# Designs tried in a protein design chat: VHH binders against RNA 2',3'-cyclic phosphodiesterase. Part 22

Target 1, 188 residues: RNA 2',3'-cyclic phosphodiesterase, of Aquifex aeolicus (o66967)
Amino acid sequence: MKVVRAFVGFFTSKSINEVAERIKKEVDLKIMGKWVEPQNVHMTLQFLGDITEAQAIEVIKNLQEISKKNIPFRIKYKGLGVFPDVKRPRVLWIGVSEGANKLTNLAKEVARLNAKKGIIPKNSKNFVPHVTICRIKSYDRKTLNELLRKYRTVEFGEDEVNKIALISSTLTSVGPIYTVVEEFYLGG
Short names: E, the ipSAE of ESMFold2; O, the ipSAE of OpenDDE; V2, 0.75 times the mean of E and O plus 0.25 times the DockQ between their complexes.

## First folded at step 15 (VHH; framework vhh_nb_b201)

Design y02 (from w06 with A33T D101E; at its last look DockQ between E and O 0.12; V2 from the best seeds 0.00; counts 0 for: pae E 7.7 > 2, placed apart)
Fold by OpenDDE, look of step 15:
Structure y02 (fold): chain B 188 residues (1-188), chain A 122 residues (1-122)
Amino acid sequence: as target 1 above (188 residues)
Amino acid sequence: QVQLQESGGGLVQAGGSLRLSCAASGFTFSTYTMAWYRQAPGKEREFVALISSGDSTYYADSVKGRFTISRDNAKNTVYLQMNSLKPEDTAVYYCAREYIEWSGPDYYFDYWGQGTQVTVSS
């Protein structure tokens, strides 16, 4: 059976993409890992993992329903964080302050409707609004700690969440290629 | 405790074949994407192949058509069949498990094994 690795979410604006690049430059080589390419920076509402074409169709239907019932809203990016924790950091991300509740609600709606169709996310973690910017392989602890402290309360800008999409990922030798399978404008 | 143990490496002539195995323990193997990486002397570790929990496979361009990744969930083992080996395939081959993150579908691997040496002579 043919499957596709996919997630529900949206791509961030150029401004926040640039923030990711600035962070990368700032830490230089003291934090090594796979940095997310600017064009690939995104917000994930639900990571689905490998889904079938039939499941993808169901997800698309759910997104269409959700998009009709929700209106666009703004989110503010603030702070840096890591998963799972600072002792074993694997992922560096940009946080969300304002609008986080709306994102959470949106993510919950996605999860609920997908679950009704037997589509369960790949992980069982609770939704945390974030934009991943680096998969950490190695790091200088001092640098990371300083980075997190420095940017704890720094706002990086804002985005309008005006659409949601089913996005597929294809791994290549140079990194993942994201493809929008289907997208829907909120309020549309 | 998560453990990965590679085996099957060795010396082979160009054009030859090897089959690597990675025995996994300490986690629910069937639910994880597994991958093979390799590192040649003086080079960075590079992706070779992966197999998802849904049996989707991806290969580096350099090994496409020559290498095949597979898994046996009953044995908690991932395999790498390497055919038509070339000297440039010489490296330490590592098995890895995917780290699943909330941020998206990008592949990220950890819990590396100790590796197994593959040497291809001309």
Scores: ipSAE 0.293, ipTM 0.629, lowest interface PAE 2.2, mean pLDDT 91
Fold by ESMFold2, look of step 15:
Structure y02 (fold): chain B 188 residues (1-188), chain A 122 residues (1-122)
Amino acid sequence: as target 1 above (188 residues)
Amino acid sequence: QVQLQESGGGLVQAGGSLRLSCAASGFTFSTYTMAWYRQAPGKEREFVALISSGDSTYYADSVKGRFTISRDNAKNTVYLQMNSLKPEDTAVYYCAREYIEWSGPDYYFDYWGQGTQVTVSS
């Protein structure tokens, strides 16, 4: 079967698109890895992995229904965190304060409708609203701990969540190229 | 469909060696970080080793110097060479694929094998 590598989400506004570059410079090689390029900064509501074209069509239908039942809302970006935990940090991310509950509910509805069509990504975890800025390969523990403490309450900016999209990626030698397969504005 | 199939487990006496294999299919293997985790009965799953798409490796302190992770991109296979085995290494060993191409809702390994049992007798 022909498959598409995809997720449901949206790209962030310029308010936080360059945070990865600023933090990368601040840590001065003490945290190394794949820092996310400004054009690739995004919010994932559900990672789908590899799905067939038939499954992608069903996801698109589900997103259309969800868009009609939801209105735009504001989110505020606040703080830095890591996954899976501070003892084994693999992903450095920006968190969400205002609007986190609305994002969580939206992500749950996306997952619920896709599950009704048999689209259940394996090994999914509970949704935590976040924007990835670095996939960490190596780090100085002191530097990372200080960074997390410094930024715990810092607000980076805000977005209006007014659309949701099915986004696919194609790997290149220099990173992913994201393509919006289909997008829908909230509010119908 | 993404599949990971571990093999090479078994019963071995303390001080012995064992080599685990994980055959991968359904994805572009060479672009993903691969890892080994293990879980003893009734305990939490714990990290053992990983190998990046660029062949950089990282090990848990408990296995460093005794275990070696490697990969063969032509065979779509990741290996774990386990030397100087101890009873504390007894566990089900899982192969996992890391999320390195996607932001995902969480950082995690998105596909896991069914596991292979390693039992180290005293």
Scores: ipSAE 0.015, ipTM 0.236, lowest interface PAE 7.7, mean pLDDT 84
ESMFold2 (binder alone), look of step 15: mean pLDDT 86; pTM 0.859

Design y03 (from w01 with S56Y; at its last look DockQ between E and O 0.66; V2 from the best seeds 0.00; counts 0 for: pae O 2.9 > 2, grease 24.5 > 24.2)
Fold by OpenDDE, look of step 15:
Structure y03 (fold): chain B 188 residues (1-188), chain A 122 residues (1-122)
Amino acid sequence: as target 1 above (188 residues)
Amino acid sequence: QVQLQESGGGLVQAGGSLRLSCAASGFTFSTYAMAWYRQAPGKEREFVALISSGDYTYYADSVKGRFTISRDNAKNTVYLQMNSLKPEDTAVYYCAREYLEWSGPDYYFDYWGQGTQVTVSS
């Protein structure tokens, strides 16, 4: 059976991509990891994991319905965070302040409709609006703590969420390749 | 304690074959995706192959059709069958376990083996 690793989400604007690059430069080699390439920076509404083509079709149908019923909205990026916690950080991300509720609602709607079709991610955690910028391999504790403190209340700009997409992820020797399977603009 | 131990590496002529093994312990092996990476001298570590907990497989373009990743959950072992080896396949090969706590679309690995050397002579 042919499957595709996929998620529902959207790519961030250039401005937030630049923020990610700035953070990378700032911490330099004190935080080592796989930094997300600018073109790959994205917001994940739902990670689906490995799905079949049939499932992908159902997801696409759901996204189409969702897109017709929702209008574009703005989100503001604020602060940095880590998963799972500061004691054993594995993922560094940019947070969302304004618009977080709307993102959450959108994510919930995606999850709900997909669940109705029996599409349930294996790793179902509560949605946290974030933009991952680094998968941490090693880090200087002081640097990370200072980084998180420094940017705790810093706003990084805003995006308009005007579309959602099913996106596939394919691993290669040089990193992941994201491919938009299907995209829908909010508002129809 | 999570442990990964690679074996099976060695010297082989171009066109030859090797089978790598990675013995895992300290975790519920069957619930994790496992991957093989490799690193040549002076180069960055690069993805080679991955097998999910559901036995779905993914390969780097450079090894597609030549390498096969598989797993035996009863033995807590992941394998990499390497056929039609090329000199450019020369590297230290590492086994890795997927990080499950992350809900991102990309694979991320939190534990690595010590690696096994594969050398392909021309």
Scores: ipSAE 0.173, ipTM 0.555, lowest interface PAE 2.9, mean pLDDT 90
Fold by ESMFold2, look of step 15:
Structure y03 (fold): chain B 188 residues (1-188), chain A 122 residues (1-122)
Amino acid sequence: as target 1 above (188 residues)
Amino acid sequence: QVQLQESGGGLVQAGGSLRLSCAASGFTFSTYAMAWYRQAPGKEREFVALISSGDYTYYADSVKGRFTISRDNAKNTVYLQMNSLKPEDTAVYYCAREYLEWSGPDYYFDYWGQGTQVTVSS
């Protein structure tokens, strides 16, 4: 039985997909880890983990139905944050201001329909709209705190959320390769 | 504290077999994906095999069909059975543990063992 590591989401536009590289250069090795390549910058609505082909088919059906019930909407990217918290910063991310509630509702619908089909990912957490830019291995506390303060009110860009996709990842020696398995444009 | 200790390496002739072990402690082993990586002299560390917490397995193309990753959750141990060994498999082999907090589509490993040498002679 074949398994694929997958998530539901969408790739970001050029307005913010290079932010990780710019911030990586700005911090100049004082925050080290895996910085996200521009082609991999994305919004996750639900991380599915390992799913079978049969499960992937059910997710695709659910996304098709969700896409019919939702219309495109605007989101604005603002600020930087960390998970789980500033005392243990492991994930550096870009936040969402405008449109965060619509993203949250969309993520809840994805999770609800998938749960009806028995697709309930392990290690699920409450949804927080975010775009990961670095998985931190080490950091200078002063540099990180100044970075978070500096960017608190900075708007990085915006997107029109007009499609949702099932995206798979393939592990390689140089990082993940993400493949759109199926995507659906939001309708009225 | 998290500890990973590899063993089972050694010198073997081409076509032969070895079984590597990685003993883990200091965490709830059964909830983590585990991986083997290897590093030959002058080369970057490269992915070999991964086993998820659900026992799903992934292999690098160069080892698929020859290597088998497995785990024994009762012994907190991950194994790499290496068959049909080639001189190109010569490397230090490392065991690694998945980072679980705020997991995402990319596997990220935060703890590594010290490595065990595998040498395949022609």
Scores: ipSAE 0.304, ipTM 0.597, lowest interface PAE 2.8, mean pLDDT 89
ESMFold2 (binder alone), look of step 15: mean pLDDT 88; pTM 0.884

Design y04 (from w01 with G104N; at its last look DockQ between E and O 0.34; V2 from the best seeds 0.00; counts 0 for: pae E 4.0 > 2)
Fold by ESMFold2, look of step 15:
Parts: sequence; C-alpha cells; structure tokens
Structure y04 (fold): chain B 188 residues (1-188), chain A 122 residues (1-122)
Amino acid sequence: as target 1 above (188 residues)
Amino acid sequence: QVQLQESGGGLVQAGGSLRLSCAASGFTFSTYAMAWYRQAPGKEREFVALISSGDSTYYADSVKGRFTISRDNAKNTVYLQMNSLKPEDTAVYYCAREYLEWSNPDYYFDYWGQGTQVTVSS
C-alpha cells in the first residue's frame, strides 16, 4: 500500500505569502531556521501524517460532504506568535483575528468526519488557527521579543476561505513540495 | 521526558559495516517519524535517513544504496545499518524525533540524542 504525508487545508493569498521573506530580511540572520517559501504558505485544518491511498479516498469523500455544508467566510491575518511559547520558540507564525472561530469549527468538522473512518489526527491536542512562516533552529532572544512586540497588532491581510483541499507533502533535498490532491469549493 | 540514546558507533576500515541503534522513551514511538543526521567537524549537521510512522524510508543521495534505516516499534528503537563505509562517512551521528505539535505538516525535528561517533579509516 502506497502512503503519503498529507494535511487538510488551503494555501494563502499572494500578499500574505510574502510575509515570511519580508520578516526573514528584517531579522537579518538573528533568527535562523527554515523560512517558508511563498508557494508553501498555508493554513492547516488537520495534519493527517502518513495515510494510505484508501484513507486518502475517504478523506476526499469527507471534504466533499463538508464543502456542501459550509459557506465561504472571511478571515483576517493579524499579529505574530510562537509555539510553544516565548521561552521555547520553535515555530514562528501569523495569527488570525476575524474568522478564527469559523476556522476552528471547520477544523473540528474535518476531524470528526475523518475520525468516523478511523483516520486519527497527527496534530497537537489543540487547534490554533495560524500560518507558519519559520521553523526556528536558533534565535537571538532580544530580536525575537522585539519582533513579536512590533507586530503584535499589525494586520497582514485577509482571505476569503472558499475552498478546502487534501494536500500531500513530498520531502526533497530542497524542501517540501506540496501537491493538491483534491480540492472542493465551499457553498456547494 | 523525551529521551533518545544512540549507540553502535566506533572505528571501522573503509568498506566495512556498522549498525547504529537509537533507543527512545517518553513518547508514543510508533506515531513519530524518526531520522538520522550526521555532523562532521566544522560542517553543518546534514540529513542521512528518515523512516516515517508508516515505515516509508528516505535517504540522502550520498548514502542511498549503502545505508538502511529501520524501526522496531515493540522495542522503541530505530536503526541505521551502514554498509560499504567510506572515509567521508566519518561524523557524529544523531537520532532525531519528528515534531508533531501545532499543525506541523513538514518534517521538523525537535528532540535529538547526544550522538555517536563513527570513524572510517583507510
């Protein structure tokens, strides 16, 4: 059986996709790690890990059902944060203000339908709407704290969430390649 | 407490073989991808091999065909069988565990072992 590393989500708009490169330049090597390329900037609703082709087919059926039951909605991207916290920053991300509850409800529905098919989530226990821009390897603490303070209330842009997709991730020597396996527009 | 302990390193002549082991504890081993990285003096740590939670394997080009990664979920152990060793394989080899928290769909490793030295002589 063929397996793929996959997640349910969507890619962000062009304007928000460039934030990682802008922030990378601003910190000037004082935060080092894997900065996300514009084409890879995305919102994850559920990380599936390794799934079989049979499991992928079931996820696709579930996404089709979900797409019929949900209408498009607006989200606003605001602020920078880190996971797990400022004492141990491993992931730098862009947050969501408007629409965060709707994203959370959509993620819960995705997880619920997939769980009925025996497809368990690979994410941490809590869903937090976010867009990853850097996976941190090392950092200057003063620089990171100033960055988080500077951008605390900055709005980076907005999106209309109008589709959801099953996306596969392929590891290469240059980085991940994301491929849309199947996508569905919300609102039927 | 996540713990990773490498073993099996040592001195070997070119063309020889070694088998590295990494004993893991403090997490549900079977749900995580595991990897081997290596670091030669003065160089950046580089990827060697990865085994997914679904047993898919991936290798750096420099070791493909010579190295084999495997796992034993009952023993919470990942292995690296290294055959046809070359002097350029000399490095400290590190075992690493995938980071799965907070919607991380890319491979990113958050816990590392102390490393085991592999030295390949002519």
Scores: ipSAE 0.282, ipTM 0.647, lowest interface PAE 4.0, mean pLDDT 88
Fold by OpenDDE, look of step 15:
Order: sequence, then C-alpha cells, then structure tokens
Structure y04 (fold): chain B 188 residues (1-188), chain A 122 residues (1-122)
Amino acid sequence: as target 1 above (188 residues)
Amino acid sequence: QVQLQESGGGLVQAGGSLRLSCAASGFTFSTYAMAWYRQAPGKEREFVALISSGDSTYYADSVKGRFTISRDNAKNTVYLQMNSLKPEDTAVYYCAREYLEWSNPDYYFDYWGQGTQVTVSS
C-alpha cells in the first residue's frame, strides 16, 4: 500500500524564518543540533505520519471544509521554548502569543474532522502552538538558559494565517523535503 | 534505558554486500521509527534510510535501489541490507531511534548506537 508521510500546517513568513537563523548564529556552537532550514520553517497543526492516499484525500476534503468556515487571523511570535523541558531539552521552538487560541482552535478542528474519518495519528498530544527551529543534540546549559531568559518576552514578528495545507515530507540525506499536496485559503 | 547495538559491519570489496543489524532494547520498539545514518571521516553524519512504525521506508538518493531497510519487531531489530556497495559508502553506520522530522511534535529526541564500521575497497 502506498503511503505518504504528511502533516497539516503552513509555512512561516520570511521574517520569522530569519529569526531561526539569527538564533543559530547567536548561540553558535554552544547548542549543537539539526537546525531547521529557513525554507522549511513551518507551523504544524497536526502531524499525520504515514497516511494512505485515500486518507490524504479525506484530509484534503476536511481542510477544504475548514478553510471555508474560517477567516484569516494574525498570530504573534513570542519567546523561545523547549521540549520536553528545560532539564532535558531536545527541541527548541518559537512560541506564539497573540492568536494562539485561534490557532489552537484551528488545530483542534483539523484533528476533529480527521478523527471523524478515522484518521488518528499515533501518539497524539495536545496541540501546542510552536515553530520548531532546532533539534538539540547537545548544549551548553548556561547558554541555553540565557537564551531562553533573554528571549522570554521578545516578540519576533507576526504572521497572517491565511491558508492551511496538507504537506508531505520526503527524507533525504540533507534533510526533509516538504511538498504542498494541497492548500486552501481561509475564507474560501 | 534505551540501547541500540549495531553489528554486521566490516571490509568488503566494491560491488559486494553487507547486512547490518541493530538490536534495540529499553523501549517499545514496534512503536518507533528506526533509521540508519552514516558518517565518513571528515564529513557530516548523513541520513541513509528510515523505516516507520508502519513499515514505510525512506531512503537517501545516494542509496536508493541499493540499500533496503527492514525491521523485525519480534526481535526488536532493524536491518540494513546493503548491495552494490561503493567506496563512497565507506563510513561508520549508526542506528537511530526516531527520525528527524520537524513537523512531528511527538518525537523530541533521537537515540544512537555506537556505530559499526563499513569499509568498501576499490
């Protein structure tokens, strides 16, 4: 059976993409890991994992429905965070302040409609609005703490969430290649 | 305690074959994607192949058609069948739990084995 690795989300604007690069440069080699390339920076509303083509079609239908019923909204990026916690950080991400609730509601709606079609990702967790910028492999504790403290209340910019997409990922030797399978503008 | 142990590496002539194994323990193996990476001297570690928990497979372009990743959940083992080996395949091969996927918030960290040396002579 042919499957596609996919997620629902949208790519961030250039301005926020550049933030990741600045952070990378700032911490230099004191935080080692795989940094997200600027062109790959995105918001994930729901990670789907491996889905069948039939499932992908259902997801697309759901996204179309969602897009017709929702209007564009703005989100503000603020602060840095880590998963799972500061004691054992593995993922560095940019947070969302304003618009977080709307984003969360959108994510929940995506999950709900997909679930109605029996599309339920494994290991599903509650949605946390974030933009991953680094998979941490090793780090200087002091540097990381300072980084998180420094940027705790810093706003990095804003995006208009005006479209959602089913995006497939293909892994390569240099990282994943993302392809928009289908996208829909909010508001129809 | 998560543990990964690679085996099967060695010296082989160009055009030859090797089969690597990675024995996993300390976690529910069947629920995780497993991957192979490799690192040649002086080069960055690079992705080779991945097999998801649903047995979906992905390969680096450089190994497509030559390498096959598979898994045996009953044995908690992931394999890498390497055929038509080339000198440029020479590297330390690492087994890894989880795959680098930025869009996947459920995977926060990777675990690595100690690696096994693969040397392909001309």
Scores: ipSAE 0.063, ipTM 0.491, lowest interface PAE 3.0, mean pLDDT 89
ESMFold2 (binder alone), look of step 15: mean pLDDT 86; pTM 0.868

Design y05 (from w01 with A33T S56Y L100I; at its last look DockQ between E and O 0.07; V2 from the best seeds 0.00; counts 0 for: pae E 4.7 > 2, grease 26.1 > 24.2, placed apart)
Fold by OpenDDE, look of step 15:
Structure y05 (fold): chain B 188 residues (1-188), chain A 122 residues (1-122)
Amino acid sequence: as target 1 above (188 residues)
Amino acid sequence: QVQLQESGGGLVQAGGSLRLSCAASGFTFSTYTMAWYRQAPGKEREFVALISSGDYTYYADSVKGRFTISRDNAKNTVYLQMNSLKPEDTAVYYCAREYIEWSGPDYYFDYWGQGTQVTVSS
């Protein structure tokens, strides 16, 4: 059976990509990991895992429906965080302040419609609006703590959420290649 | 406590075969994607293969057609069958468990075994 590893979401603007690069430079080698390439920086509304082509079609139909019923909105990026926690951080991400509720609602709608089709997300975590910028392998504790403290209330800019997409991921030796399977502009 | 223990490594001539095993414990093995990585001296650790909880497999281009990853959930073990081995396959091979995060589909592994040495002579 042919499957594709996929998620629902959208790519962030250049401005937030630049923030990710800035953070990377700032921490230098004190936080080691797989930093997300600028072109791959994205917001995930739902991680689907491995889905079949048939499932992908259903997701696409759902996204089309959602896109027609929703209008574009703005989000503001603010703060840095980690998953799962600061004691054993694995993922470094940029948070969302304004527009977080709208993102959450959008994510819930995606999840709801997909669930109706028997499409369940790969993980059972509650949606947290965030933009992952690094998968941490090793880190200096002091540096990480200082980083999180420093940027806790810092705004990094904003994006207009004007489209949603089914995006596939192909793993390569140098990192993932993302491909937009289908995208829809909000507002029809 | 999550534990991964590799075995099966050794010395083999070019063109030969080895089968690596990774015994897992301390977690619900069947629900996790497992992977093999390798690291040669002086080189970065590199992805070799993974097998999802649904038995879907992915391979690095360098090992496609030669290596096969599989799993036995009843034994909590992931395997790497390595055929047509080349000197450039010489490395310490590591077993890894995936960390699944909400943020995306990218593979990330947070638990590793101690590794097993594979040496392929020309």
Scores: ipSAE 0.313, ipTM 0.649, lowest interface PAE 2.1, mean pLDDT 91
Fold by ESMFold2, look of step 15:
Parts: sequence; structure tokens; C-alpha cells
Structure y05 (fold): chain B 188 residues (1-188), chain A 122 residues (1-122)
Amino acid sequence: as target 1 above (188 residues)
Amino acid sequence: QVQLQESGGGLVQAGGSLRLSCAASGFTFSTYTMAWYRQAPGKEREFVALISSGDYTYYADSVKGRFTISRDNAKNTVYLQMNSLKPEDTAVYYCAREYIEWSGPDYYFDYWGQGTQVTVSS
């Protein structure tokens, strides 16, 4: 049976899609890794890992239900952070200020319905709203610390969260290719 | 088909050394972060060390200064040099591959080896 690597989420608007390219240029090779291209900038609500086609169908049904029970809401992007922590940074990300709790509640609902169908989250149990801009391979500690301090209170933009999708990913030698499998607009 | 195979475990006296190897196949090894974890009987699996595709290394506090992780991309192999071994280092040691789409507060590794036993006697 065919499996696909997938997540539940949505792509961001132009408000922050080019931040990765701007920051990459600013750090001038002192932070190296896989910087996210504008078309790939997204919010992950739940990472699913490898799922079967049957599991994907169940996720799609759950997303349809969730979309009917939730209305669109505003989020604001603020600050830079790293995962898992500043001593061992692996992912550089943009944070969320306004709307973070609504994103967290939406992610919890997605995880809850999928768990009822035996589809268990592949990521950490704790959801932290964020938008990944670089998967770090190596870095200069001074440069990273200065970057995090410089951007701590910077607002990058905002989005209206008005849809959720099942998105598949295929990793190629030049980076991931994301395909929207199915999407649903919030509202009901 | 991703495969990770650990080797180099065994019985060693306290204060001694071992070098573990993890042979990888079925993926482009040079682009992934690789890690070592260990699990003693009745305990949770715990992080030991990782090495990024860019040769950045990170260690658990309990092994810092005693263990060294390294990689050889030509041989698709990651190593763990373990010096000054203590009885509390006794565990099954697992090699793991970092998940490329990792996006949370904790590490996520999507493939694990079968493990190799390390036993440190007093």
C-alpha cells in the first residue's frame, strides 16, 4: 500500500513569505542549512509522518468536520526563536503573538479527531505555533544570539487563518515539494 | 528502504573505551543529522549525541567530554567513540536518523537501528 508523508496546516501569505531569504542574506553564511523558499513557508498544525491512503481519507473527513466548526481568525507574526532550544538550535522560526491560543486550540482539535482514528501525531505533544524559516545544519553562536535578540520584538506581518489543508511532502535533492491533497475553508 | 545497523558493542571494564558504528543505507546519508540514543533496562530511552550534516555536534551532559560522535559520509557511517566508560553507561545503544520535516520543541527521529549492547563492568 502506498504511503505519503503529510502534515495538516496552511501556507502563509506574502506578509512573511520572504523573511527567510532576507534573514539568510543578513547572516551571510554564518547560519547555514535549508532555508525555506517563499512558496514553501507554512504553518504546521499537526505533522503526520508517513500515512497510508486510507489514513489520509480519515484525516480529510476530520478536517471537513473541523472546518465547519471553526471561523476564520487573525494571527500576527512576531519574533524569532529556535527549537529545541538556544543551546542546540535545529530549527529557526517566526513566532506568533496574536492568535497563538486559537492556533493551539485548532491544532489540539485536529490531533484529537485524528487520534480517534488511530492516527497519532509524529511530532512533540506540545504544540508551539511557529513558521519555520531555516532547518539549521551549522551556525555561529554569536551570530545566532545577536539575531534572536535583534528580532525579539519585531513584527513581521499578519495572516487571516481561513483554511486548513492536508499537505503531502516529497523530499528531493533540491528540497521538499509540497502538494495540497485537500483543503477546507473555515466557516459554518 | 532505510536501514541502520549498529555494531561495536560488547563487554568492557570501567574506565575502558569502545567505538560504536552505525552503517546506513537506503537514503542520502550526507544530508541527514544522525544521533545516538541509549536505553538501560527499565528506563526511558535517552539522548546521547548528535551530529548534523554540517558536522555540528551536540552531547548530553552525562557524556560530555567522554564521548565523541563523528561521521564518514563516504562510508555512510556514524560513529560514537566512548571513553572513560562507567557502569552507568551500560545500555543498548541505538543509532537514529533525524526527520527532515522536524518542526517541534523536541527532536524527532524517524528511523532507528536495532541497537547494540554495551556493558560496563566494575
Scores: ipSAE 0.055, ipTM 0.472, lowest interface PAE 4.7, mean pLDDT 86
ESMFold2 (binder alone), look of step 15: mean pLDDT 86; pTM 0.861

Design y06 (from w01 with G104D P105V; at its last look DockQ between E and O 0.27; V2 from the best seeds 0.00; counts 0 for: pae E 8.0 > 2, grease 26.8 > 24.2)
Fold by ESMFold2, look of step 15:
Structure y06 (fold): chain B 188 residues (1-188), chain A 122 residues (1-122)
Amino acid sequence: as target 1 above (188 residues)
Amino acid sequence: QVQLQESGGGLVQAGGSLRLSCAASGFTFSTYAMAWYRQAPGKEREFVALISSGDSTYYADSVKGRFTISRDNAKNTVYLQMNSLKPEDTAVYYCAREYLEWSDVDYYFDYWGQGTQVTVSS
């Protein structure tokens, strides 16, 4: 039984997909880790983990249904944050201001339909709209705190959310290669 | 809790061999890619080798043909067989669970062991 490592989501626009490189340069090695390459910057609606090919087919059918029921909407990217918290920062991310509620509703609908097909990832957490830019390995605490304060009110850009996709990954020595398995435009 | 424990380091003569082991616990080992990294004094940590959950292997150019990464899912262990060792292989070697980059469900991704010292003399 073959397994596909996958998530539901979309890639960000050019205006924001270079933010990781810009922030990496600004902190000049005082925050180290795996910084996300521009082509890999994305919004995750639901991480699926390893799913079978049969499960992937069911997810694709669900995404097609969801795309017909939703119209495109704007989102604005604002601020920087960390998971799980500033005392244990492991993931540096860009937040969402405008459109966060619509993203949350979309993610809930994806999860609901997949759950009806028995696709319930074991370690799913409550959805928090975000775009990961660095998986932190080490950091200077002063630098990180100043970075979060500096960018709290900064808007990095915007996107029109006009499609959703099933995206798979293949691991390589330099990181994952993402492949769009299927994508659907919102609005039918 | 995720733990990675390296062993097998030591002093070895140039041209010699060592086998490093990394015992893993606290996660479903068979579904994760595992990697070895190394760090020489005063240098940045660098990639050495990776083995996927499907046993595909990848190597840094500096070690291709000399090092072999392998895994034993029954023992939750990843290995690095190092042959034809050179003085430039001298470093602390770290075992790592590779990050998913696209997942936000595991905030403590990119777990590292404490490292094991490999010293190669001429």
Scores: ipSAE 0.014, ipTM 0.184, lowest interface PAE 8.0, mean pLDDT 84
Fold by OpenDDE, look of step 15:
Structure y06 (fold): chain B 188 residues (1-188), chain A 122 residues (1-122)
Amino acid sequence: as target 1 above (188 residues)
Amino acid sequence: QVQLQESGGGLVQAGGSLRLSCAASGFTFSTYAMAWYRQAPGKEREFVALISSGDSTYYADSVKGRFTISRDNAKNTVYLQMNSLKPEDTAVYYCAREYLEWSDVDYYFDYWGQGTQVTVSS
């Protein structure tokens, strides 16, 4: 059966993409990992993993419905965080302050409609609004702690969430290649 | 305890074939993507192939058309069939388990085997 690796989300603006790059430069080699390329920085509303073409069509229909019922809104990026926790960090991300609730609601709608169609993500984690910037492989504890403290209350900018998309990912040796399968502007 | 154990490596002439196996234990194998990496002396570890939990496969450009990754969930094993081997394929080959996060940002592997040596002679 032909499947596609996919997620629902949107790409971030250039400004926030640049933040990721700055953070990378700041920590230098003290945090080693796979850093997200600026052009690949995105917000994930729902990671779907491998889905069938039929499922993809259903997701697209759901996104279309959601887009018609929701209007654009702004989100502010603030702070840095890690998953799963600071003791064993694997993912470094940029947080969301303002607009987080709206984003969460949007993610929930996506999840709900997809679930109605039997499309359930393999990840059972609750949605946390974040923008991943690094998959951590190794790190200096002091550097990471300082980084998280330093940027705890720092605002990195804002984005207008005006569209949502089904995005496919093709994994390569140098990173994923993202392709927008279908996108819809909020507000119709 | 998560364990990955590679086998099947060895010495082969250019143009030859090898089949690597990675036996996994300590986790629900069928729910994880598995990958093969390789590292040549003095070089960085590089991606070779990945097979998702849904049996989607991805390959490095350097091995496309020559290598095939597969899995047997009943045996908790991932395989790497390597055909048309080249001297530049010489490396220690590692099996890895993918660590899935909420966000789809590349792929990350949290467990590795000890590796198996593959040597391709001219």
Scores: ipSAE 0.080, ipTM 0.536, lowest interface PAE 3.8, mean pLDDT 89
ESMFold2 (binder alone), look of step 15: mean pLDDT 85; pTM 0.860

